# VHH binders against FAS1 domain-containing protein YDR262W, part 8

Target 1, 246 residues: FAS1 domain-containing protein YDR262W, of Saccharomyces cerevisiae (q12331)
Amino acid sequence: KNVVNLITFKDSNGKLHKRLAPEEIPPRLHNSQVNSYPLGYKGMRDFSRPAVNLDDILGTQQRKQQEFLAELSPLSLESKLSLVNEVQIFASYVRNDVETYNKVSDPNEDLIIIAPTNRAVSQLTLKPWQFPNNIDKLESDGATEKELDTAIQENISKFVRSHIVVYNDDKNSYKKVSPGCTLLQSIDFTESKKSDSETGGDILLKKEGEVYYVASSRDEKFHAVESIENGSNGVILMVDFTLVGP
Below, E stands for the ipSAE of ESMFold2; O stands for the ipSAE of OpenDDE; V2 stands for 0.75 times the mean of E and O plus 0.25 times the DockQ between their complexes.

## First folded at step 2 (VHH; framework vhh_8k46_1)

Design k7r (from k7 with F27R; at its last look DockQ between E and O 0.38; V2 from the best seeds 0.00; counts 0 for: pae E 10.7 > 2)
Fold by ESMFold2, look of step 2:
Structure k7r (fold): chain B 246 residues (1-246), chain A 122 residues (1-122)
Amino acid sequence: as target 1 above (246 residues)
Amino acid sequence: AVQLQASGGGFVQPGGSLRLSCAASGRTFSRYAMGWFRQAPGKEREFVSAISSSGGSTYYADSVKGRFTISRDNSKNTVYLQMNSLRAEDTATYYCAKDLYWGSDSYYFDYWGQGTQVTVSS
């Protein structure tokens, strides 16, 4: 597929401009300023809350993850996600989903974001706005523009929420399957379960050596995490696949 | 199979005009932002112009601003590129493309049609 990125920026008069990103230099991201309104500054993080610790979630040897977070960045996952050019399609959808954006920018949440790369999203036969609601069928059945917009937003919301885990030890958001392998519940999985007695999950996280792997629990095809970005309210795991598809 | 077909290319003298068309198949044309790109032999593919799904916003490469006009007719599933004041450096194969990411805050053109040749020479 031929995916070409545009750089979005706002001039001194507030006018939106877009340009083709030069191949030789990385684009500067402007999307947090032009495609969604900031939802205000959230309060300070309660430092009595433990930092996200992937090794604890997996039941492997403890690392100094809390010191790592303190040394690297005060930036929220919202800010970090906007800076990772390799996941800009996913990041754009997160910014444009109000409830998800609020969680990603909340300093008192603890999140694991499994962010698919632009390449992973581009390989989907249908794009995130086109499934699971069949937009073509709804249009041919005479759906109004409002009904179509609602169905599209539901599709996008489900896609982004299938890739985000609210990590909370007090709420049993995960289940260790074996040493170094844990089932996680995405926001979408949590919202779709009928009662809290469901202890399954839709995401597998595994560590072998010093490398983390992610799979959908449906197919158990593990993919290496390509990079990890730590933020003040969680962690971003960049992967070259999507957890849900058409 | 290719579902976008660019047409309307040809040979033209410098200073002349040409109108390119890109016909799309399928029923969801109005949901896609559309773009024009060009590639001269031995050169990189270059952005020319883009138009939003509604037609309300248009964008142009600096090299074509004021000379080219992009438009669309969603009832005919067609996007157009009116090319005026053509120059020798406009010689290229011109491609139309779809942005497949409705609801995104940037255009990502990842579905391409077959091209049409534009040659500007005297």
Scores: ipSAE 0.189, ipTM 0.586, lowest interface PAE 4.4, mean pLDDT 77
Fold by OpenDDE, look of step 4:
Structure k7r (fold): chain B 246 residues (1-246), chain A 122 residues (1-122)
Amino acid sequence: as target 1 above (246 residues)
Amino acid sequence: AVQLQASGGGFVQPGGSLRLSCAASGRTFSRYAMGWFRQAPGKEREFVSAISSSGGSTYYADSVKGRFTISRDNSKNTVYLQMNSLRAEDTATYYCAKDLYWGSDSYYFDYWGQGTQVTVSS
């Protein structure tokens, strides 16, 4: 192939950009090893451990769908993320958060990843590294390079962690808010409320018919899950929005 | 915002070599993947090469693979394109580009510096 396919897209500000078509990006570019991130976890999942079941979380006991969602993939969520072209921006940021990377690579974890599409991320007025720490302000205030770097990393970490839920078999970690709707806690939420009561969450998950919906608890605007990917250590819910924004 | 300034273009004979440089402003250069694009008259802008933020990963268009080498020096905020075995079809304005997202090698290129002209002719 002599010509590489480029895609033109317009951001939220109307600015035109170019990108490589997803299929043009070599697999190695998504290789965590290239990014010098240690793969801390080796081994296989304990198969005696139940897989993440969204219907169980929702309390909607439809037996047949449970089998589908409980189907374990031999690939970890980290691996699966690398294969989903539509969420590569998010996937890249996950890899840059070492703690999160290790978690999504651990075959013995159980996670729900709400993965925003590239489109959703691109539509943000500010990039994920630009909030909630105001980088421009830090710069204007004379922050050191190290301070800036730290702030940026924190922003990225918060962004990715806000989109990932650790599934705990302890039903006490989730709150049913209505029939078919459950309030979940992102990693970011759990880290921020170390002292507060088991009550609360920042992610809403519901099912209507055969379609899953996700919303931030802040605005309760539900968006349909576009696709579901199963991994050995959880599930990816691809959504065309971000749970957090500037 | 990172500003890009490309240089190093010129006239060369077929088989010749050029080295392009792109100097970037800003304090976060090392966190962005960088790329080179080119545009010939009457043609669409095409991808030439890209390099990850760390420099650990590189990618080339098939048309330049084996002839061009992309590299970067993060301490100098500079990305380079070594062009060897140049051909007439390599004649174009070359543009340095920056990835849209800090901390990701997503290869969404959002900023284009000033182009530098490369002319390969006998």
Scores: ipSAE 0.405, ipTM 0.741, lowest interface PAE 0.8, mean pLDDT 85
ESMFold2 (binder alone), look of step 2: mean pLDDT 79; pTM 0.789
OpenDDE, look of step 2: ipSAE 0.018; ipTM 0.429
ESMFold2, look of step 4: ipSAE 0.000; ipTM 0.334
ESMFold2 (binder alone), look of step 4: mean pLDDT 78; pTM 0.783

Design k9w (from k9 with F102W; at its last look DockQ between E and O 0.01; V2 from the best seeds 0.00; counts 0 for: pae E 19.9 > 2, placed apart)
Fold by ESMFold2, look of step 2:
Parts: structure tokens; C-alpha cells; sequence
Structure k9w (fold): chain B 246 residues (1-246), chain A 123 residues (1-123)
């Protein structure tokens, strides 16, 4: 039996970590050679890629030095979102947005999902499929069934995509604005940009003490994250409010 | 939450007519598209008819077009299904639903369902 070799690597934020040498980690499968899911699933996750770490994106660091270890991945975000009872209404809307669902189920897309609780969605005066397009007005104005279906799908997609951030370790999905406070771009914000030169974001993430807070950048009203669920390809932050509403 | 009660089922001879009613409780009936579904013994639940929240658009399964008419009265929080020229194959339990959108393939995930009413067409 050989001694397990550790190597030091530098993450995208300059922090040094240790991990198993490549020969100790199971081989990655190239997505063109093996498909676990014929409808767009991209195969196995790159085990050398570190998990999403909220303290890294906030610019806060634990004082304790940590070693990166190869480990069994927790359940995927797709699995977590499907099984967590407190967010099942939101989860059902995610499944109805095929492009977003594909990202949630992709082991090589890292996501931050700000998931409103069932309570938060139920408190809305209109259901997510009823806004921002006014479905009743469109119907009264004589919209065809196809036009109504398109408007309803747009409403659902906007609601879902306003709550999900693609975490790419680059300058396009987040920007640290101060220690413990980071500006995030939802999928909806990214798709709505006029050009790549536009900066900013629609979601604020803040840590105060040991508690995480989320706000819309428009009102900056912070709400405490009620719980955090870690998945193999990201994290779910459960909040008792919606980032968009009627 | 919206609560729904379907009524008006019964026994009828082939060629006969029935009018089903679905009374809704809750404060937001006028915001929902409403639908009728049916389930025969040993079969999956199938779509019958739907009406938009304002009543301006109606949709029917091919098997009932020209025989069934859906309508709603928002002042009474009620949706109706007028069933004419009934056939033996129309025998089923009929359910009404308040739908979150009318194009969803699985309304159970996004809709509210009432208890059903039995329709039996037999000679």
C-alpha cells in the first residue's frame, strides 16, 4: 500500500489548499465518451474542483487553515431541490424552466440558488406565472392562446432565473464590494444586460457574524438566510422572501 | 388556498345531458384558469376542457369538442361544464382544477384540485 500524496494548489482567490494527488482521485470521464443522461447531462463532476464556498465569495476567511480532500460529493442541487420540503413550490417552477433545470442538474455548473420558502411564495398576491406580464389584461385584450402561453412561460422563467446565480470564478457573476458583502448577478440579470460592458448586479449577499443575509440590490432590504443546503454543484440559500414580486 | 367542489354528476342515458358545476372558495378565483379533467376506472386522468381566468379563451379535448361547453361566472366563483350528447365513453369521475397556467402537462404540480363527481352513461 502506498502513502497518499498531497499536493498544494492555489484557488482563484489566491488561497492555498492541499488535496490528493491526481493519481489518488478517480479518473474523470470525458463527456463525449460517456453520457449518464442522454438529454444533456454532462457526466461526472471534476473532483479536483473545489466546492462553492460562501466565505470566499464574500471575502471573509475562516482563521483555521483548511486542507482540500477528495471526498464523496453530497447530493446534487437537483436532488436537494426536489427533496427539500420547505421549497417545493419554488422547485416545481424550476422544473418548468427547461434551460434552468438543465443547469441545476449539470454537475459542472456551480450555482447559488436563493430559494424562497413555500411560505414566501404563498404570500405573493399573484402567482409567479401571473407577473410581470399581466395575463388577465392580455386575455381581455384578445391575446391568442399561444400568446398567453408564451407570456406565462416568460413569467415563470423570469421568476426562477431571478433567484439563481451561476457561480463562475471570473468577473461575470459576482463582484466583492466590501469585506463581507458581495454583489451577485442572477441568470435573469445576465440575460438582460445590454452589453458586456455593463456592470453591477441584482442580488446582494452579506455576512454579519455567523449569519448570511440576502437582499435585492434595488431596495437593499436584507433578509436572513434561514438555512443553507450544500449540494455537489453548489448551494441553496433558503429565504423567507422573494427577490421579485408583483 | 383555493378549495373546489364539483357537483352535478349522476346517471344518464346515452344522448342525454348533464351540467357539472365547480364552486370555488378562496379570495382569488378570478385569477385562475379553470379546467375539467376526468378519470375512468383503470385509466389515467385526462384533460377535458379549460377556460381562461377572464373567460375569453376556451379549450377542449378533441374527444369532447362540439358536445361539451365550458363557462364560468366569476360573480358566483363557479365554473360549469355543459355536457351534451353523452356517450358511454364519457363515463368517468370528473374533477375540476384551478390551474397555474393552462399549458402545463402536469397540473397536479401547479394546480389546486377539487373532489370529483361521478358521471355514468349507461343504457
Amino acid sequence: as target 1 above (246 residues)
Amino acid sequence: AVQLQASGGGFVQPGGSLRLSCAASGSIFSSYAMGWFRQAPGKEREFVSAISSGGGSTYYADSVKGRFTISRDNSKNTVYLQMNSLRAEDTATYYCAALQGWYYSKPDQFGYWGQGTQVTVSS
Scores: ipSAE 0.000, ipTM 0.101, lowest interface PAE 19.9, mean pLDDT 72
Fold by OpenDDE, look of step 2:
Formats: structure tokens, sequence, C-alpha cells
Structure k9w (fold): chain B 246 residues (1-246), chain A 123 residues (1-123)
């Protein structure tokens, strides 16, 4: 299968750009080069805004033990993603979706990022840029470069946005569905206007004891959260699976 | 199969209190989230409250928030519903159930149902 190294993305002005998006990216520390993209958000977080709290979302008691581990970092989730080596493949895709990248970099956003591990992404039969639009088929059918780029971008966007929740205090982004279990809406879900679905969301989050679990609402197969990282504008839940697949 | 038996219903005046109990048979009570439902005559069965298997998380219908409290004693295989400040609209047959799925607001997610206990709130 042809490896596509270039990804087309649209900026906030609708201008098309191309980026190199190697799928095999070695872990690297946060660098200023990533921040060189015009971030619309140069301000500090409004501290009057409470930080995202998973236990509040779930209606569960605060984990005494994890309170010690919950390092409040002044860094944005964008910065935090760059520091978590285990999710660098996912992070690279996030960086190639400009709108999502801007959200993840916005200190005044509140996000829950379900970040699949490198292993989880690498175990997919297809790369995130290869589905759900069948790129091979498009190529075989004689699709233009523009058509391919568009399809690839849609795939990347769908993948990334399916793993990120915009937390809204208005409770429109989540619904409690069981004691200790909350149904969340990914950005992708919200954008697809699937809100009329019987489920009302696409991501399940629950807590059992001291452990958080995440599942797709499609199959309700829960996976334990391996680690939690706090940022200034939300939280990263690292999981060893992908919420969407080919 | 888990058998559930609800008790504690009765007649009370508005503003009164009742405590419902649901006793479960079997050794796996602690593995199930438990819930309470109610059904008034001519109405559909509606969700009232649920509690996680360990008791660490509770959920209430908006109509009963602040008035009802769900609890459980796993050592006794029993779930309780303390109902305070009862209203006429709380009149219904109350059912306890064990959750098999993930959506407590959906009756079909409950695999085991107890016998109902009648609660009548009237002046």
Amino acid sequence: as target 1 above (246 residues)
Amino acid sequence: AVQLQASGGGFVQPGGSLRLSCAASGSIFSSYAMGWFRQAPGKEREFVSAISSGGGSTYYADSVKGRFTISRDNSKNTVYLQMNSLRAEDTATYYCAALQGWYYSKPDQFGYWGQGTQVTVSS
C-alpha cells in the first residue's frame, strides 16, 4: 500500500495547506516549531473557569490516590500530547487537523482527549488516513490528487475528532447513562448531527473503583485507561485501543 | 437467576416518608448495579434511581432529586430507597431491578425485576 506522506489541511481561513505526516514518528519533546503555526489563541486561561474534572462528570467520589497523581500542569493539551511518548502517532494526526489542533491549543477550551497508544494505532489493519474513505479504491478509480487529498483529510479529521470531546458545562456534551457511567459526544459525533441517535453520544466513560474505563457506544467494550494527563484546558486519557477502526 | 423482592410500600400523606427495600437472592448481588422504577396507573414505567455495584455512585431522576436517596448493603444483598417529602405524583407501584446493560434509564437494560410494592401518597 502506498504510503501517503503528505496531508492536506485547511486553516481557519479555509486556505489549503500540505504537511508531511509520517506515520512513524519517533517520540520527541515539545518544540517551538510546532507552535509556529498561527494559533488563534495567544491568551491565558481564564482561571474563573474550573478545570475539567472527570469525577464531577461521572458523579463519582474523588480518587484519593489519584488526586496525588493529578498534576495540574499549566501546559495546554497540545503541549502535553507532545510530551506523552506513547501517543505520538495520534498526536501527529492531531497536528495535521488544523481546526482540532487549534482547539487543543486553546487555553480556554475544555477537552477530553481519548488518546490511543502508538500500539493501538499501529495494530489497525488500515492507517487512519486510509479509512473510512477507501483511498486505494479512489486511486484505482482514477481520482484526482485533489480528490485524494480531500478524502485523506476527511479520514484524518474523522479519526482525530472521534477521539476528542469538547466538554460543555451546559451538559449538552454528556449524559449520565448509568451509575458511574457517562455518555460523551465526540467532536465528530457533534459535527455529524447524529444527535438524533438513540444513544445520544458515541463514547462511554465509566469509573470502577479507582480505574477509569472508556468504550465506544457501538460495542460497549470497555478498556481501562492506562494513564491520565492533565492540561490547562482539559485531560488526556491514554488507552490501548482506538474508538474507531476500519 | 437473581430473584428480587421489594417491600416497604404503603399509604402516606403528602410530605411523609417511606423506605423501600429490595432483597436479592444469590451470591452475586455485589456485581450488579441496582435500580428503582415506578409505574403509575395508565403511565409508562419510569426510572427513579440507580446505584452502582459498590455503592459509590448514585443517580436520580430529576423528579425525585433531593427527596429520594438510594443506598445498598451488599452484606445483606439489599438495596434501599429512602423517599422523603412524598407527593401525590409519587403514587405508583415501585419496582427494583438489577442492571445488565449500561443505560439505567432504559428498562430493557435491566435483566432482573422484582415484584412491585405499592406506594400511595394521598391526603
Scores: ipSAE 0.033, ipTM 0.464, lowest interface PAE 3.5, mean pLDDT 82
ESMFold2 (binder alone), look of step 2: mean pLDDT 79; pTM 0.789

## First folded at step 4 (VHH; framework vhh_8k46_1)

Design a1 (from k7r with Y107S; at its last look DockQ between E and O 0.14; V2 from the best seeds 0.00; counts 0 for: pae O 4.4 > 2, unsure alone 59.7 < 65, placed apart)
Fold by ESMFold2, look of step 4:
Structure a1 (fold): chain B 246 residues (1-246), chain A 122 residues (1-122)
Amino acid sequence: as target 1 above (246 residues)
Amino acid sequence: AVQLQASGGGFVQPGGSLRLSCAASGRTFSRYAMGWFRQAPGKEREFVSAISSSGGSTYYADSVKGRFTISRDNSKNTVYLQMNSLRAEDTATYYCAKDLYWGSDSSYFDYWGQGTQVTVSS
């Protein structure tokens, strides 16, 4: 028999309650999630292209032209996300944003994924599909099914894209603020800008000793990265908090 | 918001059966896990059963395993609790809740309306 998956959570008044842990969301489109590599072009990665290096991003180490034949991970970040049980809820949301899912599986991308754990997602008072658009209010105001689906998809995309950085050597995706501390731009941040000249960011990355820390730029509350998973097209930083919430 | 209405309670002799229904409104019903709680006079509200949003996973308190079956029909916005082999200790008011949100009798929210009374007596 199945075990009851009740968790304790705190409401906005500070009272403790029980609820069923949030679950993976199913794919919205059946048969529409066929792999989009018709010519096989995206299945190849140049081995001379260096892996994402967090110390380079932070400015804590000097890069050297060392051995370029360094080991490459054979698995994409998409594959890594599906194998890490601790982030399966977040991974299910990634699959529901087709544009982001394609980037995560693209060997020609370089990504930094700040992946919230299942516990972190479970502590949210609203599920990622319920905010920032107020789905309950839209429904009570008589929104059509298509208006609701659009608002829900916007919520999902914003949640997913707030946790993913497209790394670029041209420094459009990050700004070093001091040695060992860098401001990053999530996909959501960059898509919300009016021009490419706008700088700043929504994610702070910090290294203290041998441990990496992540914070939202809004509150600057740093959380330790619990583990790092390397993939062929980037890196996953597992954290026990979400960068955005209701 | 999803509105919930529980029904199907009544009087039954020990060993009998009842089927409870929880009708929901709104187009987001299929995105919520659903559950049943019960409260007997003088007791705290306790978990009975839960079902995942898709219906693929079900959960039961030890006191009801093998006797109660939870199910849902997302096309009808309804969750059901089939209650077989009823016993006197199953006598309670039964409540339906989305995502199993509940608190103690001294503090709770997501309680959406009156439950349905189940009375098992000779």
Scores: ipSAE 0.351, ipTM 0.694, lowest interface PAE 3.2, mean pLDDT 79
Fold by OpenDDE, look of step 4:
Structure a1 (fold): chain B 246 residues (1-246), chain A 122 residues (1-122)
Amino acid sequence: as target 1 above (246 residues)
Amino acid sequence: AVQLQASGGGFVQPGGSLRLSCAASGRTFSRYAMGWFRQAPGKEREFVSAISSSGGSTYYADSVKGRFTISRDNSKNTVYLQMNSLRAEDTATYYCAKDLYWGSDSSYFDYWGQGTQVTVSS
């Protein structure tokens, strides 16, 4: 009987969670590719490159302060996610999507991560790996283990990628819908585009006063950003909801 | 939504034994690692034990090693905690945990449902 070390984290409601220490996490939890890809991204971000600036995205003039803060953080978003206990469930899913994991670890990326709290994820009727592909139905229909694994991975990928935006200096990639409100595209949305002519987005970012708000474009229900963490390659917006659900 | 129902708690004397059970809803029980947590009054909730989906791997807190045994019956969608040589310090509300991730060796746990009270007292 192998006894392994577990890491404990507490969500915003004080609920306790456990996970294996990273070194003891089975390959299935980490796409075996995560271990195989030398995080070759040991490079430092070029600080001369503009950092993600939410105010810039929103068209508001407070550009300089966020750039300064981002420049002060030597840690990647992946590292930052690991330090925020309130979003560890989401962080775990990020780690299970190898492509996304690599992206959030890449110092040369610029990302906006909308990280749902543990509470938000826990309140879902289904776990992120259980939708949109109906795993139970697949199983009942006689899907093979491989097919199930694939479907699960797709669900995880969709969930994670729906909460991450690639920041581009090209402001044309974002749609300003009103003063102080911008429509953004998640990675999932971008990947779903069949043609370059498709316009739109799936994430709304708004600022009122000093508070940022995030909503899904599907329901336009805005939630306040509870905290902001800056990384070397972007920003984490912690929110108490999920942008997608079952 | 998947539900967990813990049972089997009660009053025992020091040195006594209890067996906790946790029944899980759903059709994919055998694909989840399961575990137990406990919380004593005025204390933080703590990890007690976990078992892999197949039952091939078990995990224990140091404080319960050698005394507690976790097992499962996948045909019954149930995880068990056999608690022997109980001590006063084992007094707590015990909660059943379910793995967040789908996998036999996964150990990302959360819990839901009601706890079961275990009281060890002379």
Scores: ipSAE 0.030, ipTM 0.369, lowest interface PAE 4.4, mean pLDDT 79
ESMFold2 (binder alone), look of step 4: mean pLDDT 75; pTM 0.760

Design a2 (from k7r with L100W W102S; at its last look DockQ between E and O 0.66; V2 from the best seeds 0.00; counts 0 for: pae E 8.3 > 2)
Fold by OpenDDE, look of step 4:
Structure a2 (fold): chain B 246 residues (1-246), chain A 122 residues (1-122)
Amino acid sequence: as target 1 above (246 residues)
Amino acid sequence: AVQLQASGGGFVQPGGSLRLSCAASGRTFSRYAMGWFRQAPGKEREFVSAISSSGGSTYYADSVKGRFTISRDNSKNTVYLQMNSLRAEDTATYYCAKDWYSGSDSYYFDYWGQGTQVTVSS
């Protein structure tokens, strides 16, 4: 049948992992809901809209360069994610969350994606589909298959959405916690808010020199961004950790 | 966590056949792709075959195409590898693996069962 591409990688413990990807992309889980654009959108970005600018978010004065770089990339974040081999596990999860997939595919969205490396995801004691809903426990408690499936999908959704920030031009929506450090809200955090007046965030972004750092607000352990990819609708920050864990 | 138990390995002459089985624990077996890998002494573990969650898609390494057949029975939480026309180069420890991605675009295998030894020798 189909020829498949096989990628091998090892984690820090030397454990071997295999990624098997078909050359032909199978149908999406919810094809009818994927890649829906507003009427008249025509799949083109409104270039009058400013692109995501990390330095703007951080309050630093280097806005022009990032906008320029973003304008040079006609590819959406969805397309960019597919090209970054180091984050393909995460990318695949994104593709399985229809709402998120649509966002990262929309040229008129503005997103910051904190993409964990394959290594980071593989090092988790539980896989993203196994938490925070405890699938093993649900199973042992006699949950139905439908309940299990629902819980699994929720877990995947939460994991993906915990790593993505919707950017807006309203700087007041972000909280500066210190010079060069800003508190951001993931999609998951935003959805969990009890009220519109609730302040806070779950992702810390800072810059020291020319290096960006990301941390969860839960533990404030900063990790250096290993690479940055610009898309037509945002930016990908590749990191060697996950923002959430079991 | 899902546990995998492989069986069916053994000694066989060139041209012979073996059927490997891997039983998985849990009730979510049908949601994930399954695969077989093998590792010969001194070599890296290599992909042998994979099957999609539904069984509708199968994948084979070039080295085993036309000789090996992967199948699964979701009602029994079991994946099989029928190995025909076995060759000396097929000698290896075979491992059953489970995809932990739960998606359909790519398979990521990192749940491994105990290996079963396959020895092809005259």
Scores: ipSAE 0.044, ipTM 0.524, lowest interface PAE 4.5, mean pLDDT 81
Fold by ESMFold2, look of step 4:
Structure a2 (fold): chain B 246 residues (1-246), chain A 122 residues (1-122)
Amino acid sequence: as target 1 above (246 residues)
Amino acid sequence: AVQLQASGGGFVQPGGSLRLSCAASGRTFSRYAMGWFRQAPGKEREFVSAISSSGGSTYYADSVKGRFTISRDNSKNTVYLQMNSLRAEDTATYYCAKDWYSGSDSYYFDYWGQGTQVTVSS
C-alpha cells in the first residue's frame, strides 16, 4: 500500500481539500505523455516570433523584444503550473485535457493562461465537470457510462479552454478595443468560432494604473490579476474568479 | 447530486474490530475516489483513509496504517472501512467523503456524508 502524503488546504469557506504530494502522485494515463518534450523547457523557441508582452497587447507600452525575452523565466508554463500551489486544482484539469496540455508543453505555442485560484474553483456552485452538460440529468435520463464519461470530459475541456489564449499572431487571437483594453479569444471561443463570430471575443483584458484586470465579455465584471507568473512560453495571470460558471 | 450515508459505528472494547460502511447514490460512483475522515471532540477533522475509483490504490494515515483496511464494492455503491486492533484514540465521529470528479491526477475531497460514531472504551 502507498505511503500517504496528502497536501491539505482550506478554502475561504472552510472546505477541506486534499491532494497527493507531487512526489507521491501516482502516474495517470493520458495522451500528453506521447507528445511531451523532456523537462518542458528544452525545446527550441523560434525567437523570430513575437514574445508575449501584456503591455504590447494592450497598446500601452512597447519594449524591445530582446528585453522582454530577458524577463522570461527558464521554466515552461507546464513547470510553472505544477509549482504554483494556489492554482493546483486548475492545473490538474489542464493535465487531463490532452490537447491543451500539449499546447502548454510546446515551446512554440505562446499562451496567456488566466488561472483561477483554488479558492475560485472551490466557490463554484457546480464543479467544472458538472456543467454545461447537466450530468445529473444525463444520468437520470439513462445515459450510458460512455456517454456520461464523454459529457464530463467535454465539460472539463470547455472549462480549461475558456481560460487559455493562444498568443501566436497567426491565430489572430486578440483585438485592441481602446488604449489599455483588449478583447481576447480563448481556445474555446476559437474552436466554436464561425464567420459571424470572427470579430468577437470572450475575454477582456485591461490595465488601470499598474494593475491588470480580466473580465468575461459576457458580464464585463473586471477582477484584478492577483499575480503574474512568467514562463518561457507565455504568462500565467492568477485571478480569484472563473471566466465561465454554472 | 451524490448523497453519502455512513453507518456501522458503535461501542467496542479496546483491541476489538468494527466495520464502517458508506453508501453513495448515483451511477457515477465508480468514477470517484472515496475517503474516510474522523473528528474527535474539540479537534479538527483528520484524514483516515482513501481508495481510488477502481479500488486499485489505497492510502492510509500513519496512525491507522496496518490496522485499518479500506475497500469498495462498485456494484453496491459502497465503500467500507474495516477497523481492527481498535484503541481508545480511535474514538471519533467517522465521515465518508467523495473526491470531486476532475479526471485529474489528484484527489480533492469536498463532498461530505453524515457521520457515524465510534467509541472505544474499556
Scores: ipSAE 0.012, ipTM 0.454, lowest interface PAE 8.3, mean pLDDT 76
ESMFold2 (binder alone), look of step 4: mean pLDDT 80; pTM 0.800

